# Designs tried in a protein design chat: miniprotein binders against q9ydz1. Part 48

Target 1, 329 residues: q9ydz1
Amino acid sequence: MVQGLPGEFEDYLYRVIASLYRYAERLVVVDYPSSPTRRSIDLIVSLPGSRVVLIKAIYDASLISKKEVEELSAVANSLGVSAVIIAERMGREDLLTGVVYDRYGVNMVNLETFENFVSGREEVYVTRYKDIYTVSISSEKLREKRLEKGLSLGHLAYMLKTSRKSIYEYERGVMSPSVEKAEKLVDILGEEILEPIDILTSPRKPVSKRDFDKPEEALVGEKLLELGFKVSHAKRTVVDLVAGRSGEEGVGSRIMIVVKRSREGRERMMSRIMKGVKMGSILSSSLYAVVNREEKSLIKDIDYTKTIVKDVREFINDVSRGRVEENEE
Key: E = the ipSAE of ESMFold2; O = the ipSAE of OpenDDE; V2 = 0.75 times the mean of E and O plus 0.25 times the DockQ between their complexes.

## First folded at step 22 (miniprotein)

Design jd4 (at its last read DockQ between E and O 0.80; V2 from the best seeds 0.75)
Fold by ESMFold2, fold request of step 23:
Structure jd4 (fold): chain B 329 residues (1-329), chain A 95 residues (1-95)
Amino acid sequence: as target 1 above (329 residues)
Amino acid sequence: SPEELEEAIERIWEAIRIVIRAFEREEQGELEEAMEKYREAVRILEEVLEELEKILPRIDSEEEREEIERVIEFLREAIELYLEFVEELEKQLGE
């Protein structure tokens, strides 16, 4: 019962930061919005191998809603990076070490599990599926080892005291065995059938979507979709729009945009821009501020070498010419 | 009314795409065609705004009412923005 007070949220976040600092090549804290339960991203880390991960870190994951997690997932997907939730519990349930949970399509693990994984100390094999713990099996190796032993689906099912249909579904990847069944399978076929879970895979793909929040944002987003970018609109982090597109030979292009939000004053917008620059640096992306005349005056004190300022027409014309990928000006 | 809101949203996206085309014409120096497109987009948004304002009093669901009010607010801001594009282009054409 550690969550529930402002200081307790920050205590867990700092515990996660301290742990990850040992393994991360770079780490950026995203502390906007100020409420931990209302922001979609708490940390961005780069791990060895240039693997960038967006992290939601919260002691009790029941305190974040579907909207925060879906935004985390969508942003990660659009940028072509990984997302993970690090938490110690989900409501009344403690998260077990060595188990991967699912929260609205995003992998969720406790801190110890994450540390064991990134350090290479232990692989992760177990997933919580609905109300049961299942084990990750290579469907291909399961079939190969069964055939090497001369076992039919029926004979293997008999040995496991399960149905032929269950074995068929394991080999098709439609179903994962319980821990009990997996132990028997390993005893019969060997541990080669076990498949480690990569908790840092890209999130399950959401549909890129159009959004109305501000007219400039809608225009920019629609144009980027036309150009083949994956686009996500964000309401719970420092930027308002992110977009990503794969380039030739796997090199991608990333765009991050800030627009003025409703009832947002100068100080808040400047704060978001400064934090967005840090986010962009770890993502190898420049930050764009898409603003009108009066909004330019509002942010006149920004560092123009780190933030590209355009009105909506200028931005759309530049992206149409491909200059946004060159990050001119 | 979900069908009416969905149709309105589709017309809004049509107007947004028209403005994107107007930017292209303007970039190519075809200022009169760009002007015509900006004005067409404004007319579409004004029609949608009028329709939604007539529908709003008949909505019983607070959730549906809130969604329509958000769309109405967007429409007002978008019309204002698109009219700025028209004004800027009128200045250029009068030169």
Scores: ipSAE 0.768, ipTM 0.943, lowest interface PAE 0.6, mean pLDDT 85
Fold by OpenDDE base, look of step 22:
Structure jd4 (fold): chain B 329 residues (1-329), chain A 95 residues (1-95)
Amino acid sequence: as target 1 above (329 residues)
Amino acid sequence: SPEELEEAIERIWEAIRIVIRAFEREEQGELEEAMEKYREAVRILEEVLEELEKILPRIDSEEEREEIERVIEFLREAIELYLEFVEELEKQLGE
């Protein structure tokens, strides 16, 4: 018995899926772990323009843990893909359409905002961080239009009832104006000063972290770090490690690794591998299963899945020799 | 101290790097050298384990205690795994 997702959560995830099917080239549902409040990734979507996005979809974003968002961000960064949270509310507050929220360094929007963005119907200019709303403006265009009108920094500051320093900081891109100040800037300088927010902006660069989950994972992770991969350990998704490296020719190698856990039954590992294969198909990532020598004989039947089954020694030696089988699609 | 735990963690990573180098030696057919490196890594981990087990009763912070207990569990599993690597090579050299 799959312990049923709370009905509201299942319904919302299905609503998000049904919406995204209209715009996605490819969509994979990541249903692992079975509990939605314990998984970092719910969907992987390929969008037009070769944009791959990891999506956490939850009706109430207050139920998302910091650790889930950090993992979502870390996995996305290691793979060189985007991450987004799609939610309708945060506790008692509904998420506004046309607003990009920051949730632990990942962009968060409601479904309507995401649909509008992906369809190109509406651009998004407003950000919320904590309780502060700001408008995204082009620092360059702000300066250009100010100069075209013959306005000094001091004169424009006077018109906005703000400091000369604030105008200077806007033109430096170090500060964004409030909604009220942005409206006045648009009235004075025109709408061309607005800069649309790319919701699919890659999360801020996390540093690859070493982690002690399993001895085999530690060995694999360290070796990939030595080879110049960005590495992230994942505790709340199908795979245990993700690694990515930008190639010289812009073709980046992506690796996902399932490590067999000592207490993990064969069937559970096979289920993770099969789900990992689905993830790999959108991510253009090689999938490795790292097992002990005894288990390798038991898992030989997985060859049909394009999963590379190795022991930890074989894996480390193969990657050292540059035998990262890139799934070149 | 937090510094003692950081030092212990760095020693663990040193042992991990020794094992990675041992795999390269094993693949080159230098089985004796590989086995010696695995034994070295085990020794380092056993020393760190003994140190952490001695410190653990003196830690008043529950958060720090849980962290050290997680590292101790890792060390035990890693020692077991690296000893398996030694035993596998001993069998190959004894045949």
Scores: ipSAE 0.759, ipTM 0.936, lowest interface PAE 0.6, mean pLDDT 87
ESMFold2, look of step 22: ipSAE 0.748; ipTM 0.937
ESMFold2 (binder alone), look of step 22: mean pLDDT 86; pTM 0.855
ESMFold2, fold request of step 23: ipSAE 0.762, 0.766; ipTM 0.941, 0.941
ESMFold2 (binder alone), fold request of step 23: mean pLDDT 87, 86, 87; pTM 0.866, 0.860, 0.865
OpenDDE base, fold request of step 23: ipSAE 0.684, 0.710, 0.645; ipTM 0.916, 0.924, 0.909
ESMFold2, last read: ipSAE 0.764, 0.760, 0.755; ipTM 0.938, 0.941, 0.941
ESMFold2 (binder alone), last read: mean pLDDT 87, 87, 86; pTM 0.866, 0.864, 0.851
OpenDDE base, last read: ipSAE 0.687, 0.707, 0.703; ipTM 0.916, 0.922, 0.922

Design jd5 (at its last look DockQ between E and O 0.71; V2 from the best seeds 0.74)
Fold by OpenDDE base, look of step 22:
Structure jd5 (fold): chain B 329 residues (1-329), chain A 95 residues (1-95)
Amino acid sequence: as target 1 above (329 residues)
Amino acid sequence: SPEELEEAIERIWEAIRIVLRAFEREEQGDLEEAMEKYREAVRILEEVLKELEKILPRIDSEEEREEIERVIEFLREAIELFLEFVEELEKQLGE
């Protein structure tokens, strides 16, 4: 029994896909694993301006595990791409349009907010972290407009019924005002102090972690780390390892690796390779399949023109020689 | 202790790095040196495995037990793989 996606989840994912097709240059559906609540990435989208985004799409964001969001973030960081969560709810609470939520360090928005942002219809200024709403303001413009009006930090603080320290922290960009304080700032200084939030920001702080899932994966991961790649292990998507390095010329090498699992049948591995090729095409990433020598003979008959099949030693030797075949497509 | 597991993990990574150096030696044609490094890595992993297997019965935390069991499984698979590398070189040197 293919445990079908709960109908509501499938319907929402299709709604998100149908929306994004209007704005995307390219769209890849990542349907692995089959369970949506065990999958870190649902979509990869190329947007105008060469912006590639990894998307987790779920109707209720309370069903997303911390581990899935951490993997989404880690993969995005290693590849040098953005990540976003698109959701309508967080448990019993509906996500508000025009608000960017923080979910384990990844931006989360409803579909309408994302559509408005990508289409350029509406800018987003409000962030929610836990139960606190703040408004994004330009620290530089705040200071500029305050000075143009001849207001001291103390005078502006008095007008807002806040401390001089709070105004100083706003002008340093170390604190954002509440909605109520931001409204008063806009009334005094004008709307030009508002700074639109880029929803498509790269997730914060990749932690390359060593992982012990497989000996071959550990060898490959360690070698890529030695070569200065950012490395992320992935347990909830098509590929097992993702690596990225910024080149001197700004063209970064991107590598995705499928490692054969000891209990994985040939057909399942082939399905992952085929899906990995689709992911690689939109990510401008090389796809490697790391297999043992016996399996290499069995996979050679697979004319997946965009997949490099290597044993672990061959892979490590090729990467060490700088033979990262960059798919410059 | 958590410290003993961390030390065991660092020794595992040392063995992995030794294997990476063995690949470099093998590629340079130094098959005997490569084989010796693979055997060294296997010895390290076998020592760590024996240590973890002795500690495992004394772990009261289910979470820590599951972590050690995962590391033990990794060690067994790694030892098997690295022994295969030794056997492949032994065949090449015996021909």
Scores: ipSAE 0.755, ipTM 0.940, lowest interface PAE 0.6, mean pLDDT 87
Fold by ESMFold2, look of step 22:
Structure jd5 (fold): chain B 329 residues (1-329), chain A 95 residues (1-95)
Amino acid sequence: as target 1 above (329 residues)
Amino acid sequence: SPEELEEAIERIWEAIRIVLRAFEREEQGDLEEAMEKYREAVRILEEVLKELEKILPRIDSEEEREEIERVIEFLREAIELFLEFVEELEKQLGE
């Protein structure tokens, strides 16, 4: 269960879980930190076709800060997985079904839209861009169909009551038409010009931060960067570091790390470790606890959780040899 | 000032990279070189710590003071950790 904010917040998360349970091959609830408005990830789902998605689920997305979304985005990017925000409104504005919104660079949709997309019932074509709604068009198909009909840029622009520059920009992928213009384009050129939106795209990589709290984090993070991993620091979820490196045509390996945070007691660290193991299982990655000798006594029950415990030197030597990646299957 | 803190942080990262090189030397069996690198990293961190402690009383901004105090705590933890690396190597070399 979600703690901290009773009623509306817990009810919505349960609605999302209940809906997605039908379609997910695996689903893991991430309930740390306890406050829904302070954590970056609420759910991790594995969908058919080996698609893993990190989900932030909150009824009113105006309650999500930039910090939470930046962490969600960075973690997803480093792990080579998708991220999405599921919400019903943004402040006083209700989210429309069939429309993709943007929250700090992450796709945001309502629950009905997400369910229709993953079930295959409906494709999504519409994006809210600033204050207007635009339609996703294949620039290549648009040009091909225009030329097949023998239409010049100017002739098509006249038919749409727009400029030649606008048509040129559509064909270059620089601009998307409004819903009104897209309807006219489809009437003239056919539905083949429409391009479904994949709402499960990987977010762009954010700017790296130098805000590591422990020397072990700094050493591990810097070494993983040297080895070509994408690395992200996380403060609003159960792990402290995530790293990923591309394989030949997919994600080659994933590493997730917990270190003791400043002023963190045994109970809190053990809670994060146990929840992090669940996160790792759906990502096909073991959880690593990087500790010093003093900290091993703090987490003496760790041997029963199948978390891999290393000191910083051991971890760095193992990752330099590729052994850490091997242990995950 | 923000520039002084930014410079200190860059010197901290320099020390972190020196320790990574020390790990490599130690793995290669070059224990004396590894120890020299650990000690170099400690000297850098001690210099940065001294500079930040000198600056801290002059900072009137509560936000900037808290940031500097967090970096100072990091420095103390890092110095302690790196000195443990030196101690372990001293045992190997002198038994």
Scores: ipSAE 0.745, ipTM 0.941, lowest interface PAE 0.6, mean pLDDT 83
ESMFold2 (binder alone), look of step 22: mean pLDDT 86; pTM 0.852

Design jd6 (at its last look DockQ between E and O 0.90; V2 from the best seeds 0.77)
Fold by OpenDDE base, look of step 22:
Structure jd6 (fold): chain B 329 residues (1-329), chain A 95 residues (1-95)
Amino acid sequence: as target 1 above (329 residues)
Amino acid sequence: SPEELEEAIERIWEAIRIVLRAFEEEEQGDLEEAMEKYREAVEILEEVLKELEKILPRIDSEEEREEIERVIEFLREAIELYLEFVEELEKQLGE
């Protein structure tokens, strides 16, 4: 049991919050579950230009499970928002400033790199996947500048001590050069060949998977899939299910659902609903609480003006009728 | 076999889709048809449950065993929920 000291995590999360507060239009802290090492999302941030980002913040990224990152990515993809990991180290290795790391298909950067990016102070060109560093270049600009200098693929390959195939693959965007190769390309062709990395790229599209944790969740998930939503089940955040659909006019419907657990006390469910409302406010998402009929009577007294409390049948009927209350911004 | 579990899972999803159709029938006012579909879904789940309970003692893989136990738990909860839907409609038709 690598007991990461509870204090170091909380302190780091507060450092990330304090940093991002300077650049964020809106910031929501997602403190559920209470254990940081069992939570897929720590922050939701709205950045200038209407860019919403789900953030996992952890000092040591080696403590993040694959399942947490997969959930972060799945939730972000279903909602049509970005995801990023902010970390200072990965085990014994400190994360370098100016490098974008891949962690289970999500971009991972240190806090300084993220601050530099969101403030526009410094562009990022270097990626690391496993132990391989590569530099982001524009395939088009590479070809353009090569041709302007009258260099053939073979001549440029000779200058770089590489194959003609490698240069061709760079110009097709199917391979990125090593740092050493990129430096030589910049020396020959100029810095205009560099292409800044957008750290806030949407995670690779996970296929919506059917999952059944509860009967009600299975029914809701299946119906939303039938209606053409992207659906993701979430086990490590406030909500149990998230769904998103892109509209024809670019107005996408976003739905978050809290499903009551049979063993979940009223107070715990209410805490999740309140936290879900906070998440919904920044995500422009409708929040549904799916409960049984008996529980619905007990929850009606809760004037959570932004939460729609339904039984599973009522929810399915409402969604089927297109009564997804789109929170139009 | 992994194939038997996949088949069982597909039958579970069939039952779920039957329940979704039963909700449409209930909303249209065809309560008898809705009840029939709920019962059909329950029967499918009870069959799958019985099959999985028979297979469970023969599974040597701990990972596969945990997955089947998870599915069995889901089936029990789903059967209970769908029977509640039947009982609610029976009450409405008896009033």
Scores: ipSAE 0.731, ipTM 0.929, lowest interface PAE 0.6, mean pLDDT 87
Fold by ESMFold2, look of step 22:
Structure jd6 (fold): chain B 329 residues (1-329), chain A 95 residues (1-95)
Amino acid sequence: as target 1 above (329 residues)
Amino acid sequence: SPEELEEAIERIWEAIRIVLRAFEEEEQGDLEEAMEKYREAVEILEEVLKELEKILPRIDSEEEREEIERVIEFLREAIELYLEFVEELEKQLGE
């Protein structure tokens, strides 16, 4: 059973890849799980200015659930990177160019909007929430320009055919004006009151939490939390746990972990390790593979140069000592 | 009951932290203290498992029942893993 047409999913993903390849310094495709509607991350891109973005690319965003989006958001937050959904449609509604949508707390834009933003061709000012389009306004600049013009709240409200309360709320940042009201405000006060939206902001609410899906994962996650990492457990991508910590030296630490899953064969585990290495490379993240003692030897024979292979006890003791292993090559 | 499950989860996290201390003691050569802690953690998890197995038949909510079954599965796997730690240490001490 396939969610939507298989060709449409593959065609759209490759259309997004082809478009972004021109602007990304690096781009990594995440192709696990194989179903596009069941994975949380499709792409990871590194943009100029050391901006790493986790991307969910799907033509119709109504086909992904809250669980996938929340995982995307949590993983991005723990790693200290951005998350974005790129889509052309949400159910029966086409996404408009130049508008930022929200999907369970993650910014969602169409491909043209994202391309225009990342290339520097166009700024984005409009957000859609429910059925209302609003414009991002600098509360500080709005008040400054109103006072420069000698306008009271009531006078400006009269000119806009709105209430004094509305103007007050715009100036407090509690409410954003509709497109209609924003056009009038710009006509009166100038476009300096507009504030560009940074599509690539981190998720609104940071998440660090404990989880005990697998015993090894629970031990690792709890230890990393004790050491001050932000930790997220993942079920819909190639890795099982991600962790990040900001350093006082201005260099953050990132860790990605693949844990052996129940009833998982060696070949599937190795496949996830290989894909996790690619994901880790663009994130400048150490990849740890938690395997049993017997499998540790066999993995070393395969020459995974950017993978640190440990059993759970070894991993816990190494991070407890603050050991920093060199990433090979 | 949500309160009963929440209490069980907190006891599970206590056991997890005990195992983390045991890892540290084992690495430092305090093998008897580490083994005592592994066994303590197993005992905690076995107690929680028995309590949840007694509660499960009383649960009417499918959502709550599925969550408790997930926790029970975790407990069985964790007990097996922690017992492997005990067995490894027993071999080391008996040698």
Scores: ipSAE 0.732, ipTM 0.935, lowest interface PAE 0.7, mean pLDDT 83
ESMFold2 (binder alone), look of step 22: mean pLDDT 86; pTM 0.850

